# Designs tried in a protein design chat: VHH binders against p49116. Part 281

Target 1, 238 residues: p49116
Amino acid sequence: EGPLLSDTHVTFKLTMPSPMPEYLNVHYICESASRLLFLSMHWARSIPAFQALGQDCNTSLVRACWNELFTLGLAQCAQVMSLSTILAAIVNHLQNSIQEDKLSGDRIKQVMEHIWKLQEFCNSMAKLDIDGYEYAYLKAIVLFSPDHPGLTSTSQIEKFQEKAQMELQDYVQKTYSEDTYRLARILVRLPALRLMSSNITEELFFTGLIGNVSIDSIIPYILKMETAEYNGQITGAS

## First folded at step 16 (VHH)

Design F18 (framework vhh_7n9e_1)
Fold by ESMFold2-Fast, scan of step 16:
Structure F18 (fold): chain B 238 residues (1-238), chain A 120 residues (1-120)
Amino acid sequence: as target 1 above (238 residues)
Amino acid sequence: DVQLVESGGGLVQAGGSLRLSCAASGFTFSNYGMYWGRQAPGKGREWVSGISWSGGYTNYASSVKGRFTISRDNAKNTLYLQMNNLKPEDTALYYCARPGYKKTPDSDYWGQGTQVTVSS
């Protein structure tokens, strides 16, 4: 059988809303994040192995891992997004909320810890000089995670994860044949994704977009969109 | 389709230098790590050096470490190999390569190669 991914899955191009406003606001941040989310969902849906699992199973996988996929996307697109500028704007808003006694200190502490973890993750990926192929396969490894509660077809999911791991290993070993430890350095970055709260990601990046619903509740609808609808979302076209 | 075209080979005396170039087309060059391989007369292919997408990370075969430098220019879709202090045992056909999706080297995308001959 053929490889899990193809060159089309290595391509991951985020189109940012333009122009960037003089002062970053919730609207611009949410629009930027939603484009990345839709691009990530479109990416997952385009994988033949993902479609082969059937709609119920593949929807459950994305609902369980969307925050991990989104965070990998943030790291991959950090420069295109000017992610450091977005995070600085969020921090400034949080600091102003402390000064004006609008938010609890405990909540602010949790959010600041999340931002620190996100910055450390993105920094570690940049230092490893992770490429588009490596990102595509890291996303595939987290997507085909057989260990989420309530999953059916876990054996098939595990086989796809194994295939993703083997193909990533082959690529790294062929490209950097004298570096026997690069793969391990890359893979040990993945557990950190599970330490980042999906609820905090929603509050930071998706406030005002989803209203009172959660991202995982809208995922089934996003996955059912036609390609033209995805293209409209990722470019901001109506 | 993926195309890789090497140039810059030639005949050189031991201790000399050559700079090889590889022009890539048919794929988004900056999405992939790349490598150089070589094949000496009567021998199989040998990996020489690899480079990450931005050029921020490089890796070398022990036989060439300290003498060869791999680099890339993503704006020009070009991969380079600067070869210094060449030895007769460096004589080979040098190939530019993008890793393929199967385990075997046969799945990799190789150029036609550029001949490097080092005389004593």
Scores: ipSAE 0.852, ipTM 0.940, lowest interface PAE 0.5, mean pLDDT 89

Design F19 (framework vhh_7n9e_1)
Fold by ESMFold2-Fast, scan of step 16:
Structure F19 (fold): chain B 238 residues (1-238), chain A 120 residues (1-120)
Amino acid sequence: as target 1 above (238 residues)
Amino acid sequence: DVQLVESGGGLVQAGGSLRLSCAASGFTFSNYGMYWGRQAPGKGREWVSGISWSGGYTNYASSVKGRFTISRDNAKNTLYLQMNNLKPEDTALYYCARPGYHKTPDSDYWGQGTQVTVSS
């Protein structure tokens, strides 16, 4: 019937923890990342089409794509987060771990490769000057992915993904009517998201909050949180 | 409620310049790309130029490329169109627009427009 998303879904405002420490530490990075994760999940659960799929399907979809949503959120909020500063602090910590012989060289290379891929992704999105509407629809395209193993209602999910693709196309074609290739430049960025390891994302951004618990295991609980609890997490209110 | 208000139109001689403004309200201006369109007497609406959220990417109709410059000031919620070397063929009602959520142009949000008349 109506459009997949509304202006409320285009709005994506991250509130950073205060005060900002003089030197970035694991706690600040983890708190910042957790706020973005909660904001991303709150965004997903507010979509009427997502709600219509039911709780079990919602959980399965977010478990499958949370790393993609989180990475899109990092790119969208890179300036607000001072992401380049956070990544530099992570790199410095990793280099210190090499000197202290606390992590293997192979693991460090793997993590550094992930950071380079993340930086390249964020740079490509910045160069394309992706707006809030485009980000909302890219997030919808990755959220409504019918091709993850174990999903039910795959035909309904595919229908919502196609709707997201069509509405993004309409927007891009109306806004940039003489650029027939902009949509293709945007969409070709998405496959790179699936090549980024969710385990490495957890190690880089969530160690201080989650400890030994995976993000995958807490997703059902986050999705069931009341709106006030979501708002508390994304704004830092208790 | 989305509201767009255009200003800056007028009568100008061929070869002259005008700067149009569009004041936006009722939505977060910086979240959206915007465009300018125009409608000449007896003609349908024609897309003129589009701009990305930061102003870092712009796009122009072939008929205005090199003569018109689209820009925006997100702090002021304002979209601009600088029109140089105007031609009689540029005579039209100019309106700014935020793209809507449906395929049809009727879903877009427009102001009532500002009239530009270019004398020969």
Scores: ipSAE 0.863, ipTM 0.945, lowest interface PAE 0.5, mean pLDDT 89

Design F2 (framework vhh_7n9e_1)
Fold by ESMFold2-Fast, scan of step 16:
Structure F2 (fold): chain B 238 residues (1-238), chain A 120 residues (1-120)
Amino acid sequence: as target 1 above (238 residues)
Amino acid sequence: DVQLVESGGGLVQAGGSLRLSCAASGFTFSNYGMYWGRQAPGKGREWVSGISWSGGNTNYASSVKGRFTISRDNAKNTLYLQMNNLKPEDTALYYCARPGYGKTPDSDYWGQGTQVTVSS
């Protein structure tokens, strides 16, 4: 019994690599994105309901939704990250890279469309003036999605998602008592997260990862990290 | 521990103005929407006005719309309620609140309140 989240879960503070370079590069973008990804996974791990599902279910759940959590984190931390500046640099690089290769042009268009969808999402969240409490609960709704293939404990996951939806509704209705449709305006933003490709997110933000490493493949290892090691990744200390 | 301390209440004549303040501590003020409520003697709690974290979105009960203005200063961890053209019907204990976890208003974090009395 008790609430799904607490004030500790509403606190979501990204520490950026400092200083920001004069010319943005793949390393800076990848380090910034990695810190946000680690912060997002640490956030999920700290939820008692999430811990209660067990290691195998936890890993499957985060592997299924990391892109949605990451994108919500980008929107929440857009100002701290100077996300608009990062995206502008990526767009400029893509437009300058290859203009005559048909296949590369098609891929560039897909990536560019993803960037515009991301910008639209972040702008919609900013217009709604989404706060830390609302972001925490939107992340919880996304995290506790019972409809991903291969999940066990789907009944319990569904109950946690419903609990998240209920607690978000309570908050919005108590804060904005005369704004009858605020919750609906917030929730209709979530389906767009499912339409965004995790593969393209990796290409945009994690190109600096070395070797044959994908985010999906490293998630189990990140979730098993010790607290000190995890904190080192979040702050950039090694 | 969440603490909310209201001030600025008092006795005022009908048609007058008061500015209420609420000093917040024990949590990251800018992470939460906030609201003002009031309770007149012998009545239940009435929601008065709400404000989003940045102050960009505000909402008002029909009874105070056009007369009251809610605002916040996140650098000072302070919530405000500017009350103009006060009516005897506005007489109540005014309290600021941070929404809590759960369905009932009892789960919210309330200040002790500041008394506003409007005489005819």
Scores: ipSAE 0.840, ipTM 0.935, lowest interface PAE 0.7, mean pLDDT 88

Design F20 (framework vhh_7n9e_1)
Fold by ESMFold2-Fast, scan of step 16:
Structure F20 (fold): chain B 238 residues (1-238), chain A 120 residues (1-120)
Amino acid sequence: as target 1 above (238 residues)
Amino acid sequence: DVQLVESGGGLVQAGGSLRLSCAASGFTFSNYGMYWGRQAPGKGREWVSGISWSGGYTNYASSVKGRFTISRDNAKNTLYLQMNNLKPEDTALYYCARPGYQKTPDSDYWGQGTQVTVSS
């Protein structure tokens, strides 16, 4: 069979809500994040290997890794999103919450540490000059993770992950033939994604959606959407 | 359809310089790293230099390091190779390439190439 991904999977274009408000608010941040989440889910669903695993396995995989996919998407789309501006607005809001005594100091510390980890991750990816092909394959590696609890078809998932790793290796080695260590520098960034809390990601980026509903609980519904519905969410057309 | 068109080759004396260009179309140029390769008569293909999507990272074969400079202009969808202090052993067909999805070079996307001949 052919390669795991194609040029269509390397294309990952986020359309931001327009216009950007003068002062960032929860609605704008949530809509921007939702568009990225839906784009990420649509990206995963478009992979033939992913479709071949079946709907139950697909749902389990995405529920387990959505935060890793979302974080890679934040790094890849950081410039388009003006992510640094969004994070600065969130930090300012958190500092005001300390002054107003609305959140515990321990919770604010956890959230600030998460933001710093996210900034460090995005900075490391930018410093490595990660391209669209490399991002597509890093997303495939985290998507096809066989080690999440409760998964079925783990042998097939592992084969797809290994295929993703090999195709990324081939690309890096062909492009930078005298640099034997670039692949290792890229791959060593991935473990940090699992240290970032999905609950804190939900709090930072998705508070304006539906209160008390977790992202992993809505993933089955997102994955079942028709292509037109995905496009509507990605562009805000609906 | 991926298209790559090289230009700028020619005949030069040893110690001379040439600047090669590669016009890319049919894909989003800024999503991919690119490389230059060359093939001398009767020899296999040799990788010359690679460049990351923004141009922020470059890599060179030891035989050309310090003499050649790879660069790109994403606004113009163009890849460049500045060749200085050329040697007779640099004589080859030079082609630009976007890496393909498989291990073998046959999966890569290449241009037709531009001939560089260096007289001693």
Scores: ipSAE 0.858, ipTM 0.946, lowest interface PAE 0.5, mean pLDDT 89

Design F21 (framework vhh_7n9e_1)
Fold by ESMFold2-Fast, scan of step 16:
Structure F21 (fold): chain B 238 residues (1-238), chain A 120 residues (1-120)
Amino acid sequence: as target 1 above (238 residues)
Amino acid sequence: DVQLVESGGGLVQAGGSLRLSCAASGFTFSNYGMYWGRQAPGKGREWVSGISWSGGYTNYASSVKGRFTISRDNAKNTLYLQMNNLKPEDTALYYCARPGYGRTPDSDYWGQGTQVTVSS
């Protein structure tokens, strides 16, 4: 019918918590990450095509791809967040941990490899000079992934993903009409997101959550938030 | 809501130079790549050059490569086209554009244009 996204979906404005503390702490990192997560979920909820799939499908899609959406959001907001500084603080925090589960050789290797892959991904996106329109459509391609286990309505999801791919192609071809390879350079970055562990993302960015609540368990509640409640989360209003 | 206003065109002798400007408003300029197009008398619109959001990546039509330079200033919401070694064939109305949604150029946002006339 009409285009998959609109200018409102290209707008992705992360509001950081009160002035960055002199020394980063778990609370600041968790608050910043939570704001990005809530912004990403609200972004998905605002898409008419997403709404049309129905609540059960919406929940299943976001549970399957939240880590990919979050990682794209980290790359898109890396400058606003001072992500490199946050990652350095996380590494320092983990190294100072006296907890046995955080100091296991196998776990340390996995965490460090995750951080390196995250940095590589963010740097590659920066080098490609990905804009807000391109990020919106990359997020849509990730969101409308029909190949996650347990999904229903897979044909309709695939249709929306193909629509996202086509509209991204149109944008790239209109903007850079003599570059036949730019789209391929952009799209080839996406498979790396599937290799990023959601469990490691939770440990790095969401350790401050009360009761050690998993992201999977809170997704249905975030998706059902009313506008005022959602706005309070992303802007820091009480 | 999207508005684009071009300026800087004029009359110039072959081999001369002009710098075009495009003032953008009604959207977050830094979220989008931008491009310049032109339309010669009695002809359709031709894409000239595109630029990424930060200015870090640029792309040019073969007819203007090496002679034209596209740039932008996000703090001023302004797009530029520096045109050197102008040729009579460059005579056209020059438009700046923000890509729109859909598969046709008619979906794009264009200003009214600024006229460039190059005498032989």
Scores: ipSAE 0.855, ipTM 0.943, lowest interface PAE 0.5, mean pLDDT 88

Design F22 (framework vhh_7n9e_1)
Fold by ESMFold2-Fast, scan of step 16:
Structure F22 (fold): chain B 238 residues (1-238), chain A 120 residues (1-120)
Amino acid sequence: as target 1 above (238 residues)
Amino acid sequence: DVQLVESGGGLVQAGGSLRLSCAASGFTFSNYGMYWGRQAPGKGREWVSGISWSGGYTNYASSVKGRFTISRDNAKNTLYLQMNNLKPEDTALYYCARPGYGKKPDSDYWGQGTQVTVSS
């Protein structure tokens, strides 16, 4: 067997909706987030090790970790998305909801804490200057998590996670040979992803989604999309 | 395919300076950290310096720290090594590299190298 990932998996190109509106709205934010989510799902399903686990396991893994993959994607694509501008618009909307007494103070506090955690995560990744190779392997570590409830084939998933960890270690040690602690600094960022609520992520980024469908309910359908249909979603092409 | 081409080497007296360049092609340069290595005659390859994708993080071998500066220009797909206060011990073939997949020495992508000779 060869390496877990290839140059194809290191390439992660987000195409944003154009043009950017003068005032950010829920439709633009939702379209941008949906493109990132679909790109992340397509990335995962293109990995040979992931395909080898089988459809049922693939669906369970992605349903369990989509929020972690999405958050890593937000950090990786923060500049192309102008994420700071999107988050500022969301904060402004929340402040208006407080003024109009539309949401409870406790709920707004939870959402604001989520936004601050997201900003802290993105800032920490930026300070570490994480590259495309490192992001690809962090996503693989998150994807091949054997510890989610209800998973089968946990031994095989754990082996793929360990392979991802070893290949990331090799890359970091080759590139920064005098920095014995860089890998540890990178890996200790990952536990924070599990503290972020997928429900709050849905409310912030996917409010414009038609109907009351949750992201975990649509994941099986996204994973079954044919390549052409999937590419249409991530580019917005008809 | 991945191609790396070094230039800028030459003969210089101790205490002098040289600037090496590495032109990268065949991959998305900004997705990867890069490094410089060197090999003196009859010796193995020695890692010299590494740089993160944006240039925001750098790392140096103790033997060159304070004298060498690694940098990159992603718009030009070019990696640089500014070498100051050169010593005879710096005499070597200098090559740039993109890290490959896995631990094996042959998994990295190497340039052809550019010779640096420092006279006393």
Scores: ipSAE 0.858, ipTM 0.942, lowest interface PAE 0.5, mean pLDDT 89

Design F23 (framework vhh_7n9e_1)
Fold by ESMFold2-Fast, scan of step 16:
Structure F23 (fold): chain B 238 residues (1-238), chain A 120 residues (1-120)
Amino acid sequence: as target 1 above (238 residues)
Amino acid sequence: DVQLVESGGGLVQAGGSLRLSCAASGFTFSNYGMYWGRQAPGKGREWVSGISWSGGYTNYASSVKGRFTISRDNAKNTLYLQMNNLKPEDTALYYCARPGYGKRPDSDYWGQGTQVTVSS
């Protein structure tokens, strides 16, 4: 039938909390990250192919890939978020925690390695000059991953992933017809997303919001929210 | 709906220059890469040059590389093609395009084009 995505799915606009505080704090970082997470889940829920898989499959897919979608969103919205400034503030907080003996050196090393991987990923996407169409299709490729344990509609999920890959290839070939390597340069960035720990992402960006509750456990509730509730979360307008 | 309107074509002598413009509307211009194509008399359409969303990456057909420069102004929703050292074989109707969704049917968005004629 028709294409997997439409112009509405290429549009991805993050509204930041306003005003930005003079000194970054955990509440501002958490609110900014939560808005991006909710925008990402609302984006996924709006895809007709995703809706066609049914509630149980939708929940399983998003639980498995939310960290990959969130990281792609961080890269896509890095300028709007002033992500480099947020990461610098997180690093400063971690260094203060070492000085106060609040965290072990081994734990801080793991977290710093994660921040480095995230910075590398975002920098590579910026250097490739990835556009909104390319981001939408990269998100679709990670969303429609048939290889997560426990999925029941794997053939249909694989078909949607292949459709996403084909439509991305077509776009890149039409736009940059003499560059035979661009698609490969883009796609080889994706495996790095699976090496980033969702637990460390939660620790860095969702401190003070979720408490002891994981993102995985709240996903079913977020996916069932009414459109107005999603809009309230992504704009902060109750 | 997507609209693309080309301008800047005309008659020019070999070795001369022209600057083409394409005014885009009906979509968020900065979300998409764009390209220029052309169709010479009696020939099919050929791709000329492509540009990424910020203008940070460009790509050119071997026949125009070093002579043509693609650029864009996202604030004005406008795509440009600067054509230098024009040759008679550059004579064609020039189209700007936004890549569409899927390969078949042809889903690309094209304007009506602007004619470029290069005299010998």
Scores: ipSAE 0.858, ipTM 0.941, lowest interface PAE 0.5, mean pLDDT 89

Design F24 (framework vhh_7n9e_1)
Fold by ESMFold2-Fast, scan of step 16:
Parts: sequence; C-alpha cells; structure tokens
Structure F24 (fold): chain B 238 residues (1-238), chain A 120 residues (1-120)
Amino acid sequence: as target 1 above (238 residues)
Amino acid sequence: DVQLVESGGGLVQAGGSLRLSCAASGFTFSNYGMYWGRQAPGKGREWVSGISWSGGYTNYASSVKGRFTISRDNAKNTLYLQMNNLKPEDTALYYCARPGYGKQPDSDYWGQGTQVTVSS
C-alpha cells in the first residue's frame, strides 16, 4: 500500500567525469553515457514494485526499455551533461566522415535522423518544463510496460503502469489545476521514444566498448550488482 | 521532513499589493512544481496558482489571472506570490504547497499559511 514512488525516486543526480576535455572524445562521451545508464538501472532496481516482480521479469523489462529510460535520462540531464555540446561534436564528426567518405550516405542519414529525433524530444521536454517528479513517473510508465513480447506477470506490470499514470495525473492536476491539457501534452511525447533505435543509441554513446558489447547483453550483470559495486561504476572508483 | 513556511500576509486596502513568500526545506525544491492555495473563513481550500520547476510555466485561477504573479527562486528555495489590485474577496489564509504522492488532496504538503485581509 502507498504510492508507487517516493522522494528518493524523484532524486536523479548524474555525476559527470571531471574535468570535461577541451575537445570531446569517444572516451568522455562513453564514460558519461555509461554513468547515466548505470544510474538509470539503479533507479529502476530501487523501486519496491519493480523488486516485487522478481529477477527474471526485472531483467526482461529493463532489456526491453533501456533505450527509452536512457533517452528520458538524456533529456532530464541535458544541462548537467551539456548534451547540446556532445551532440554538436557528434554532428561535426559525422560531417567530417561524409567529406572523407568513411561512412555510407545511407548510414549517415539514419544517424542524423536519430540525432534530430533526440534533439526534438529533448527540446519538447524542455519546452514543457518537465520536473523531476514528472520524469520519475514517465520513467515508471515506460519501465512497467506490459506489452513487450515474452513477458510473464503482465497483469501485475499493467497494474503498476496504471498506478504510475494515475499518480502522474494527480500531480499534474494538483499543480496546474486550470490546465486540463498538460497531462495529454506530456504523455503524447512518450511514443517518440519507441521510434529511437537502440542500435543507433549504442553507436552514438557507447562506441569504444571492447568487442562491440551489446547493452542488452550486460543488463543482467548490472542488475545483479551489489550496492558497493554499483557505486564504484557510477563514480569511477574501485 | 518537508517544511513550508509562508510569510508576507497582512492587512491591506482594496487596490493595494502584497508579496507572499514561502521558504521550503527538507526536499530538493527544484525537483517539484509548487502551488499556492487559499482558504476563506468557513470555506474549503481553493487552488490559486501553480508553477513549474524552473518557473518557465505558470498557471492561474480565473479569479486571480492578470492580478497575481507566481514566481520562484530555486537558489533560495523560495516560492513567491505577487498580489496586485487586491479585492475584498481575496481575503483568505494563503498556503504554499508541494504536491504529494497519491490520489488524495490531503497527501499534499502545506505550510501553516499567512493571513491576507483586504478592507474595502
């Protein structure tokens, strides 16, 4: 009994690698993205409702939605990450690759379309002035998605998603009582997350991982981490 | 652990102005939208105005739109309500609030309030 989330789940603090290099490189971008990914998984793992579904269901949910959680995290942490600067550096690198014929035109087009979709998403969230509570509940709605193939306990997952939607609605209605359309404006942004390719996200933000390791393949490992081991990953400590 | 402390109320003549302040503590102020409510004697609580985390979006009850301005200073953990062209019907105890978790209005966090009395 009680609400789906608490103040601890609204708190979402990304610690960036320091110092930021004068010229952005693959290592800095990958380190920053990895910290955000680990923070996002730790956030999910800390939710009592999520824990109650059991380890196998937890793994399946996060494997299905990590790109959506990561993209919400990029939007939420855009200022802390200087995301616009990172994206500009990636675009500049792609422009140089076009001139040097290093990548096919079709691939560059796909990657540029992904970057434009990401920028549009982040801009729309910023324009809506989405807060930490709203982000926490949007992440919960995405996490407790019952419609992914192969899930068990879909009725329980659906109940948690409905609870997340109801609590977000209550918050928006209490805060902006004269605005009957704000919730709809927020929720209509979510389908765009499923149009963003997880493969392209991996290429943009996780380039430099040894052996081209799939994020999907490491999720079970991350979810099983002890708290101390997790803290070491997000701070870079041993 | 959430605390909200209002100040700035008082007695003012119709057509006058007051600026209310709300000092927030016990939570990360910038993570939440906030609102002001009021309660006239013998009446229920009425929502007055809401503000998003950065102050970029504001919303007002029809009765106060154009006269009241909500704002916030996240560096000071403070919420404000600038009240201009006050009317006798604005007389009420004014509360700042952080929306709570769950469906009930009483799950919200409210301060003790600051009294605003507008004489004719």
Scores: ipSAE 0.861, ipTM 0.945, lowest interface PAE 0.5, mean pLDDT 89

